# Designs tried in a protein design chat: VHH binders against q86b00r158to499. Part 11

Target 1, 342 residues: q86b00r158to499
Amino acid sequence: PRNSLQRAIDRLKNKFGISLKGSFEEEFYLIKKGDNNNSSVASLLNSIEKLDHGTFANYHSLDCYGDILEKITNALEEQGLPIEQLLSESGSGQFEITIDYTDIMEACDRHIIVRQTINSIASYNGYIATFIPKPFDGLVGSGCHAHLSLWDTNDSNLTPDANGECGLSLVNQFFIGGLLKHSKSLTALFNTTPNSYKRLKPFYWSGCNVSWGLDNKESFIRIPSSPFSATDGCSNFEIKTIDHTSNPYLAMAGIIHAGFDGIENSIAPPPPTSLFDQSVLNNQLIPSNFEDAIQSLKENHYLCENIGNDISNAFIHVKLAENKILKELSDDDQILKLLELF

## First folded at step 4 (VHH)

Design g05 (framework vhh_rezetamig_d1)
Fold by ESMFold2-Fast, scan of step 4:
Structure g05 (fold): chain B 342 residues (1-342), chain A 129 residues (1-129)
Amino acid sequence: as target 1 above (342 residues)
Amino acid sequence: QLQLQESGPGLVKPSETLSLTCTVSGGSISSSHYYWGWIRQPPGKGLEWIGHIYHSGNTYYNPSLENRVTISVDTSKNQFSLKLSSVTAADTAVYYCARPRRSGYDLKTGNYYYGMDVRGQGTLVTVSS
């Protein structure tokens, strides 16, 4: 799949002189190991410390998580992976690590190394790190948000235009038009298990509406507002639906080919949507389950051909078989199985 | 109730080292699991991220400044500090200590936009002889 991404990168660069840069926000839970951790989902949940108002509530929890987070951060930095931020998330025992911005192929490579490092350091220190999209009902899900921007051959950011809609350049608006056109098919590449779709719900700020907008966390494409000079415009756009079950190379190849279609065919996105325009948001959703998402991908000859028919067919076949096996398991047994993989 | 306050000289001579300290109150650096950092705004220009530190001592610096910048933390005093060496007139700016939050990419520096989740009031540092 890495070669598929390289072909997508080359296609965008050769035709338009455009390259993609990005970074991932890695969300995960840390679960302290005990004798019964793998026997049930309930025992796993019971091992997670409580957090109040996004901060640690007691000194014992702070000591445990502080030490492991420091070891994870040190291990990542020792590997030459620049950590931009480490944050406590709203979920009990949930954290986010963001790696520094870079060329999209490098960003995907770093994403794999970051997950491997977090898993290894956690395991060595008596924790389970889990990247499962929705490991616990009633707790927030874990995503793999991507921040992306378009650049020219002179290394100038093509994303912003202070006079453009949502502070975006016309070329970036066309790229987004392509992403929205292909959003249902892209969902199959982004969210590859039944569990992924427990996280992708309207009104949970998961980004499952086929829309875009300034600071709109319900939109498939979120445009972060600039806290600095208005003359800069918006410097990047965000896709929040991606989770850790995706192959990052295939996900990004899909994104690039979808955006290419937008630019090539001058596909204007619909008007941007406010978070408070509920009537529009309810009518255009990404698929609510993997079977619908994969069916959209199967019918998308443009994406399948450009990714590569052999690669697309293999992905579809393997993921349908995997989802069939997972669906034969109870929800709790699916979580235990996914812990072996993520 | 979390508050950050900058302290240090307002005037530094060219070629010398600028030293600033940030005192944190209403929260603990060592128990926060946040980054703590420095951002500056030169007269007539936008905000520029300098760097940030985790309470363990791990530091992250703006590549354009990294050879001149040192950020350190003193958890016993609940403080973190900035040293910027070999200063020139271009280093004249209002300096803010902050608990940074990434919100985007800075076009001018090629680095992330850091929202000032919590910040000090800023301190003007003038480089002149």
Scores: ipSAE 0.000, ipTM 0.151, lowest interface PAE 18.0, mean pLDDT 79

Design g06 (framework vhh_rezetamig_d1)
Fold by ESMFold2-Fast, scan of step 4:
Structure g06 (fold): chain B 342 residues (1-342), chain A 129 residues (1-129)
Amino acid sequence: as target 1 above (342 residues)
Amino acid sequence: QLQLQESGPGLVKPSETLSLTCTVSGGSISSSHYYWGWIRQPPGKGLEWIGHIYHSGNTYYNPSLENRVTISVDTSKNQFSLKLSSVTAADTAVYYCARPRTSGYDLKTGNYYYGMDVRGQGTLVTVSS
């Protein structure tokens, strides 16, 4: 799969002199292993609720998790992974770690190392770290948001233009046009289990509307605003739908080929959508299940050909088989099975 | 310059397998970055996509026909072929071999529109006793 991404990177660079840089926001739950934990979903939920027992929300949560979070961040920094941000997310016992921007191949390599490190340090210290997209029905899901930017061969950021729509350059707008055109097919690469689609719901800030816009958390492409740090325009764009069931190399290869199509064919995106506009109610959604997403990918000969037909066909067949097996399990048994994998 | 020509039987009995071959001239299947495929038009109905193949052998089939369809390619003969098993009267149609391309994308519906850059003249296949 890493070779598929390298081919995509080379294609974008050789044709347009453009490179992609990025960073992942790693969302995950930390669950305390109990001496009497019997490995049920109810027992896991009880462990989270017990740890988060208190009056001051994030302060109590942070105090309870201070030692383990320090060990995780120290281990990541010892591996040369500078941490840009660590947050307590809105879900109890849920955290987010963001690593500094780098070239897209290295960003994908870092993503793998971050997950391995978090799992190892958590396990050694009596915790379960889980990256399952929707591990608990009543709690917030865990994504793997990607922040991306376009750069030239002289290491200049091509993303911003103060005179452009949402502060973006024309080339970046075309890249986004390609992403929106291919959004339903990209969803198959981003969200590869039935559980992924329990997280991807309208009005839950998951980014499942086929749209884009400034600070719009419901849009497939979100443009982060920065009023004081980017007077010449916006420095990056965000895809929020990606979760930890994706292969990051295939996901990024898909993104690059989709964006390439946008630039090559000058595909203008539709007008940006405001979170508070009536148009939010009329936006098209990405697929609501994996089978529909895979059907979109099957019909997308452009993406399949450019990723590599053998790789695309193998991905489709393997993931359909895996989803069939998972869907035959109860929701709780699916979570327990996914804990072995994510 | 580039031409596609269908060949195969015009009459097939119910329950048997329909076999058609497309011969490409004026261009090479193996040197192109195109898909090669089959579409059909039943009497009084619109065009229906059957499936496509890339020169590597990778195939994509219409889900409604997937269990009955096999498309294969022979790059040495510059040909590709269709097998449709267990035919019924509903499979009576004019069959075209084609070089399809994505002609557009409807952002509102999320559907791809497939156009035909090149197609054969079509061959009528009747499924009857």
Scores: ipSAE 0.000, ipTM 0.113, lowest interface PAE 20.7, mean pLDDT 79

Design g07 (framework vhh_rezetamig_d1)
Fold by ESMFold2-Fast, scan of step 4:
Structure g07 (fold): chain B 342 residues (1-342), chain A 129 residues (1-129)
Amino acid sequence: as target 1 above (342 residues)
Amino acid sequence: QLQLQESGPGLVKPSETLSLTCTVSGGSISSSYYYWGWIRQPPGKGLEWIGHIYHSGNTYYNPSLENRVTISVDTSKNQFSLKLSSVTAADTAVYYCARPRKSGYDLKTGNYYYGMDVRGQGTLVTVSS
């Protein structure tokens, strides 16, 4: 799939002189293993719940996570991965690590290395790191949000325009128009397991509305706002729905081909929506399950041909087979299987 | 100030090819931000979109005209051109070159909302012997 992304990058650059830069926000849970115990969903949930109790538990959880987080961040830095942000949800055992912006291929490479490093360091130190999109009913899900910007061949940011809708240049608006047009098919590339769709719910800040807007966490495309007294527009846009079950190279190839379609065909996005406009939700949601998402991809000849018919067919075949196996398992067994895979 | 100006013959014989050129001044046609296109208005009828082109050469044509239309761009001259082959009396119209702007997209219908950002003054083309 890495070659698929390279072809997408080359296509956008050769036709329009445009390249992408980006970064991923890596969300994950850290769970301390019991002494000589096989992991179980009930055991993992119990560990998280115990750490969330009262003031005493808060001090205990900070101490427990401080050491492991230091080891994780040191291991990332030692591999040449500059950490932009580490954010914790102190009561939940959930963390977010963001690596500095870079060229889109390198951003995808970094995404893989970050996950491998976190898993290895956690495991060695008696923790389970989980990147499962919805590991436990009633707990917040984990995604890997992509922050993206458009650049020319002379390394100038093409994303902002103070006179544009939401502070975006016309070319960036067309790119987003393409993303929204292809949003149902892209969902198949972004969210590849039954568990992914337990996270993608309206009103849970997951970005499952087929819309875009300033600071709108329910939109498929979120535009971070910037004051025009300090900036000439916004510097990036965010896709929130992507989770760790995606192949980042294939997901990003899909994004680039969808955005290319938007630019090539001057696809203006619909008017931006506010967080508080709930009237547009019903018939403008992304698919609620993987089978509907994959059917949208199968019907999207444009994306399948540009990604490569062999790669698209292999992806569809493998992921349908994987989902069939997962659905035959109990909920607990599904989580245990996903812990092996992700 | 951006200005678009049509040029070409006002009279074309049936079965011949209509050729029009649009000259852009006050801005560059090689901008990655815009499409450049042609629209026409036959007498007593509304506006009809003919097609548009990106500075790279990518073209989009009205399906009803697709087999007869060629739009090309010459970035060195800051111009783009229309050729419409096999003309008939039905092709008599005022022809405008334009920088078309899509104002939005209707997710329910899959259709685009079109506006004209900038256009030329128009040139009347009559198809007659």
Scores: ipSAE 0.000, ipTM 0.117, lowest interface PAE 20.6, mean pLDDT 78

Design g08 (framework vhh_rezetamig_d1)
Fold by ESMFold2-Fast, scan of step 4:
Structure g08 (fold): chain B 342 residues (1-342), chain A 129 residues (1-129)
Amino acid sequence: as target 1 above (342 residues)
Amino acid sequence: QLQLQESGPGLVKPSETLSLTCTVSGGSISSSWYYWGWIRQPPGKGLEWIGHIYHSGNTYYNPSLENRVTISVDTSKNQFSLKLSSVTAADTAVYYCARPRKSGYDLKTGNYYYGMDVRGQGTLVTVSS
């Protein structure tokens, strides 16, 4: 699928002179390995709770995990992966690492290396790092949020326009229009296990609404407030629904082809949605399960053809088979099986 | 453009506390994107990481200095500060405030190599009686 992403990148560049840059926010749990080889979900959760002396959303939890987090971030830097941000997330024992912005192919390559490095360093130091989307029913899920921006051939950011809706340029609005048009099909590429859909629920700020808006965490496309002045426009846009079960190359190829459709056909997005307008939140949702998502993808001849029919067919076949096997397991057994994979 | 500027006394007596302030201009210290920290360079030696702080107040200190160092942040003034207690002649150095970037890992010590992403011009602090 790396070749599929290269074709998508080339298509966008050759037709419009546009390149995509991005980064991923890597959310994960750190779990101290237990005496009983982590044979149950309850044992895993107990291991987190013993190590985490902080409360949810408490940055002091970074101090409790300081040694292991330092080893992880040091190993990333040693591999030439510059850390932009390290935070404690709302979930107990949950952390977020963001790597600096770069060209989209390199961002996807980095995403794989980051996850491998975190797993290896954690394992060597007596921890399990897990990227499962919803490992514990009572705790926050783990995503792989993508921050994206559009750039021209002169390396100028095409994303902002202070006079545009939500501070976005017209071309970026069209790109988003394409993303929203294809959102249900993209969900199949972003969220590939039954567990993924336990994380993707309305009112959990997971980005399930087929909408977009400024700082709207319920929207499929979130436009984050810039740390720069508001008068400069918005520098990037965010897709929050992506989780670590996605193939980043395939997910990003889908994003680029969907955005391409938006630009080529001048697809205006609907008006942006305010987080505070609860009457319109969740009016249109992405699929609530993988089977519905994959059916949307199967019916999306545009995405399947541009990704590559052989690749799309293989993806659909393999992921339906995997989901069938996983759904035969209890929720807890599914988590234990997913620990082998993510 | 982001600019950092050190201020504080250039001479400190042995056993006293070294106090420096960094003023940030051209950007907000209350940013979730960055840490803010202190690095020093003793005469004829390499750079030594002192510590850094997140805008929330969470601190990370060099283990060699942790018993003597305090870094604090004042978001209302867009400043962060260093206090280093019980100074000796070994603390004589050029002190830089910086927006730090982790640049590598020392496998033997288990510690970061810290680079300067953005830094001040540096201020010489001499510890002498």
Scores: ipSAE 0.000, ipTM 0.117, lowest interface PAE 20.9, mean pLDDT 79

Design g09 (framework vhh_rezetamig_d1)
Fold by ESMFold2-Fast, scan of step 4:
Structure g09 (fold): chain B 342 residues (1-342), chain A 129 residues (1-129)
Amino acid sequence: as target 1 above (342 residues)
Amino acid sequence: QLQLQESGPGLVKPSETLSLTCTVSGGSISSSFYYWGWIRQPPGKGLEWIGHIYHSGNTYYNPSLENRVTISVDTSKNQFSLKLSSVTAADTAVYYCARPRRSGYDLKTGNYYYGMDVRGQGTLVTVSS
C-alpha cells in the first residue's frame, strides 16, 4: 500500500508540480484494566465510569489520566514525533493527539508509529487504548481526521487565497471537487468495518454529507476558519470521516488520485454549505454501510486502476470477507473482536 | 506584471460569429492555478460572465449563452479565444478577457459569481448591419 501512495505522490508532482502535506488527529479511548480480563463490553464501560465519576471524583482521580498521557507524549517525543495538540473530552476518557504537520508519506508513517506507541505505553501501564470507531453506544466515536494542504515545488502553501471561496485557491477548490465526486468510493477506503458506520450518522459531527464548507462539521470536507489568518485565507482542509480501520497509505493514495481528477478535469465543487443549510442537502450522504461503499469502489474504475488493480482487488476481497465474519457476531462480540485488531 | 489584451473585429453583422482573442503576457496560460475567461458589459447594464477555460481545455459557460459560446486555449501562443455565434444587437457590449476567480455563490439565484483577478482594457464590439 505504501508503494501505491508513492505512485500517487509522484503522479501529482510530475503532472502539476504539487505535493500534499498533512497530519492526523488521533482519537482514542483509554480504559483502565480491572481485576478481570475485561472480556465484556459492560466491564469496559464500567472501567470508564469508575475513572470519570463515582467515589473517586476528586483531585486524585482527575490526575490518573495525566500520568498516562505524560508517558505517552514523552514516548512520542523521544521518537522524534513533536506533539502539536493534546485534547481531552471532559469526563469521558477519550483523547486526541495530533502530531506536527509534514509531507504526506511521513504523516502516514507517523500515524502508524503513534498508534503503536499509544497501545504499547497504555498496555504497559495497565490501560487498554482503543481506536474502534464506535466502541460504546451513547459515547462519542473515535475518528482519524486528516488535515491536508497543497504545496508547490518551492515549498509554498498553495491552499489559501483570501479572495477565493471559503478562503481557498482555485487549485484547492478543484482538488475538493475531485474528492466530492469520488466521496462514496473513498468511504470504502476510509471506513472498513460495520462498526465504522455506527459512527457515520447525520447530525453527529461525523462529516457524512457529500458537501464542503467553512467550519461545517457535517460536511465531508470541512474548511477550518482561523481567527489569525482570516485575511490570508484558509491554510488547510479537513476530512473528518476517516477512522482507524483504514490503511492510511491506501486512504491517502485514494485522496490524491481523487484530487488529481479534480485538478486534471477542473471539477468545480458545488456551492459550500453552512450548518443552517444542511436540512436542504442532507439527502446527499456517503454510504451508510460498508457493502454500499465497497460497491461504489468496485464501480470506480478510475480509482481502482490508479491505486493499482491488484491492490484494489485484494482490498475489496479481504474487506468483504472480514465484514461478512463481523456481521455474524452480536454487536458486543463484534466490539470484543475489534479490540484485538484496533 | 501580468497583462491581458483583447483583439478582434469591433463590428460584427447580425447572425454572424463574433471572434475575439486574448493575449497573455508576463505569465503562463498553462499554469494549473488559474482559469482564463471572458466577461462583457452591455451599454447601461452590469457585468455579465460569459465563460472561462482551464489550460487543459475544460470549459465553463454561462447557461444563458452556452449554446452559442465556444472558448478555446492555445498554450503555444499564450492565448485564449472566444467565439459567440448567431449574434444579435443584444450582444453589443464591451468585452473583457480576464483571469476570473470563483469568489462566491448566490444562494438566492443559484448562480456562482466570479471576481476578476486581472482583466484586459476591454474592447467594444458593435453588432450592426
Scores: ipSAE 0.000, ipTM 0.215, lowest interface PAE 15.0, mean pLDDT 80

Design g10 (framework vhh_rezetamig_d1)
Fold by ESMFold2-Fast, scan of step 4:
Structure g10 (fold): chain B 342 residues (1-342), chain A 129 residues (1-129)
Amino acid sequence: as target 1 above (342 residues)
Amino acid sequence: QLQLQESGPGLVKPSETLSLTCTVSGGSISSSYYYWGWIRQPPGKGLEWIGHIYHSGNTYYNPSLENRVTISVDTSKNQFSLKLSSVTAADTAVYYCARPRTSGYDEKTGNYYYGMDVRGQGTLVTVSS
């Protein structure tokens, strides 16, 4: 599916002279390995909870995470993957690593290498790193948010316009219009397991509202603000729903073709929404399960044809079969199976 | 550059209202680009999100606390404040004011998890007679 992304990139560049750049925010849990019996979901959760209780235990946990995070970041840097940001929450065992912004194909390549490096370094040092979208019912989910921007052939950022809605240029607003039009179909490419849909719930800051807005974490498209946003406009936009079960090349091909449709047909997005100004009764949500998402994709002839009918059909058939197998397992067994993959 | 500083009493009696103020320096609370909020850490427990406010006065509260919590903003003083009513010993915690960057939700407790862009140094509040 890497060739599918290349065709999407070429299409956008050849028609409009536009290229996409981006980066992923990689969210994951680190869990200290116990003995071989520490393979149930309850025992994994207990390992995290035990470290979070008690004042002195918190300091010990920070020391342990500090060492492993340093090894992970050093390994990424040594592979030529410069780290832009590292975030953590005390006691949650969850972390976020963001790699520097780059051309979209390279961003997808880096996304795969980052996950492989984190898994390898964690495993070697006695940890389980997991990228499962919702590994623990009582804890927050893990996604891989994509930060994206539009550029011309002279490497000028076409994304910002201080006088535009949410600090965005008109062409970027049309790109977003395309993304929102195709949002339900894109969800099938972004979120490919039953577990993915446990994360995609209202009030989980997962971005499942079919909307967009400045710093709106419930919106499918979030526009991050900065100290320079009012003067210079906003430099990028964020897609929040993507998780690690996606094929990044297919996900990005879908994004580019959807955005292309927006630009080609001058699709204006609806007015931007504030997190606190949204009426939950009037908000449209992305699909709440994979079968509904796949049905939306099947009915989207535009996306399927432009991604490639053979690739789209293979994706649909393979993922429906995989979801059928996963649904035969208990929730806990499904998570244990997904630990082998993510 | 941006700095947040908590202030308020370190001791509150049970059933009274806990009141804290956050003073913001190096940036304006009136910005349409940011939310401002409160989080706390009880002894021996993890961080618990209390709530946040937009400069317009729009608030969102932790469902577990929403009947007891009020967050307000005073743009003229570049401050925002927390009031937590009917306090008990369970409200004993280090309280932080923060500008949030990332967030999540804990469905078991109804609490939100926040990654913080900037936070204050924290202030210990003890609830005892």
Scores: ipSAE 0.000, ipTM 0.146, lowest interface PAE 16.2, mean pLDDT 80

Design g11 (framework vhh_rezetamig_d1)
Fold by ESMFold2-Fast, scan of step 4:
Structure g11 (fold): chain B 342 residues (1-342), chain A 129 residues (1-129)
Amino acid sequence: as target 1 above (342 residues)
Amino acid sequence: QLQLQESGPGLVKPSETLSLTCTVSGGSISSSLYYWGWIRQPPGKGLEWIGHIYHSGNTYYNPSLENRVTISVDTSKNQFSLKLSSVTAADTAVYYCARPRHSGYDLKTGNYYYGMDVRGQGTLVTVSS
C-alpha cells in the first residue's frame, strides 16, 4: 500500500497544492536475553531491569543500556537516518527514538527501516527489542506517535498561524476536523490487534478522546507547544494512538484522505479541550476494541473508496482473520506470537 | 481534572530558606506512575529543573542545586514541598510545581532535557533585603 499513500499524496497536492511532512516517535522495550533463551512472558518481564523512579529510572536506563543504544543509534545514522532525539520512557527498559522531519512518504519508509534496524541490532547484541503495543500488564504501552505538518508548493509551512485557535492556521484546523470526523475508522488502520486496545484506555494518556488541544495527551490530536518557551504558532500536530501493528503507508493514506475531507468540506473541529477542563466536556471515545473499529471502517465508504476498495477490502478481511486467530490464544501466548511479528 | 497550585512567600531575604508548597487537586499524589517536582525560571533565562520526588519519599535533585535543595512529600495532605537554603539574588525566579513526564538525551546537542506533563501557574519569588 505504498502506492495507496502515493495516490493520497497526489490527491492532496493536485487539489489544494498541499503536501505533508512528518516524523514518527518510535517507542519500544529492550529486554536482555538470558542464556537459556526463555520465551515465557513472566521470564521476559523478569529480565527487564527493575527501576523505581522516573528520573533515576531514565538516567539509570541510559547508563545500563548505553552500549546497546549507542550501537542502535550508530546503525541508524550509518543508514542516513538523522536522529532528532533519544529518550528513556516511563516504563522500565522502555525507550523512544525520533527521526528528523522529512516528506511524508520518506517518513513512512524511515519508520519501517528504524524498526527493522532496532530489531536486528538488538537481536545481534543479546537483546529483544519489542514494539508490541502492550507487552506487559502494569507497564506503559508502546506507540509510534506521528508528528505532522502541512506545506505548500513553495516549501512554506502552512501549519502555524499566531492568530488561529491553538496557534494553527485555518487550513490545518480543517484538516484536524476531517481527522476527528473519521477518527473511529482511522483507529482500525492505526491499531490492528487485540493487544493494541489494552494500551488504548481513557486516563492512561493514550489519546482516546475524540478531541484536540494544546498539550492535551488525552486528545486524539495533540498540538505540542514548546515545553519551555512561548510560541507565536504551532509548527506541527501529533496523533498519539498509532502503534507498530499499523501499516504506516495505509495509516498515512487514511490520515491524508480524512484531512482532505476536512479541507474540501471546511469541517471546523469542535472547540479545543484542555486537560484541566476534561470534567466539563462530554468526551466521545475512539473504539475500545478492534471489532468496533473495523465496523466503523466498513461503514466509512469515503475512506474505503479513496484508499481503494480492493486494498480496503483486503485489509478488513486479513485483519479480521488475524484477530480471530490471536483471540484463540491466551494473553501470554498472544504476546509470544506478537514477538515473532513485532 | 488535575490541578497543581504553588503557595509560599513572594519575598525571601538573602541567606534564608525559601519554602514553597504545592497542593495537588483532582488526583492523588500516591501514585506509582508519577513523580512530582519543581522547576524555576529566572528573569531573562530558560527553565531550570530543581528536582522531583516519588510518593515513597525518594528524591532526585539537580546536581547544581543538590547541596541546598530538599523536596518532601505529604501524601495525607496531597502536597509536596520545596526548601531551598542559603538563597541569593540569583535564586529570584518564577517557581513552578510540576508533574514531570519524561527526561531525555538530545543526540544532536548532547544535552539532557526535561518534559512536563502538568504544571502549576507559577509563583514569583524575589530574593531581596
Scores: ipSAE 0.000, ipTM 0.114, lowest interface PAE 21.5, mean pLDDT 79

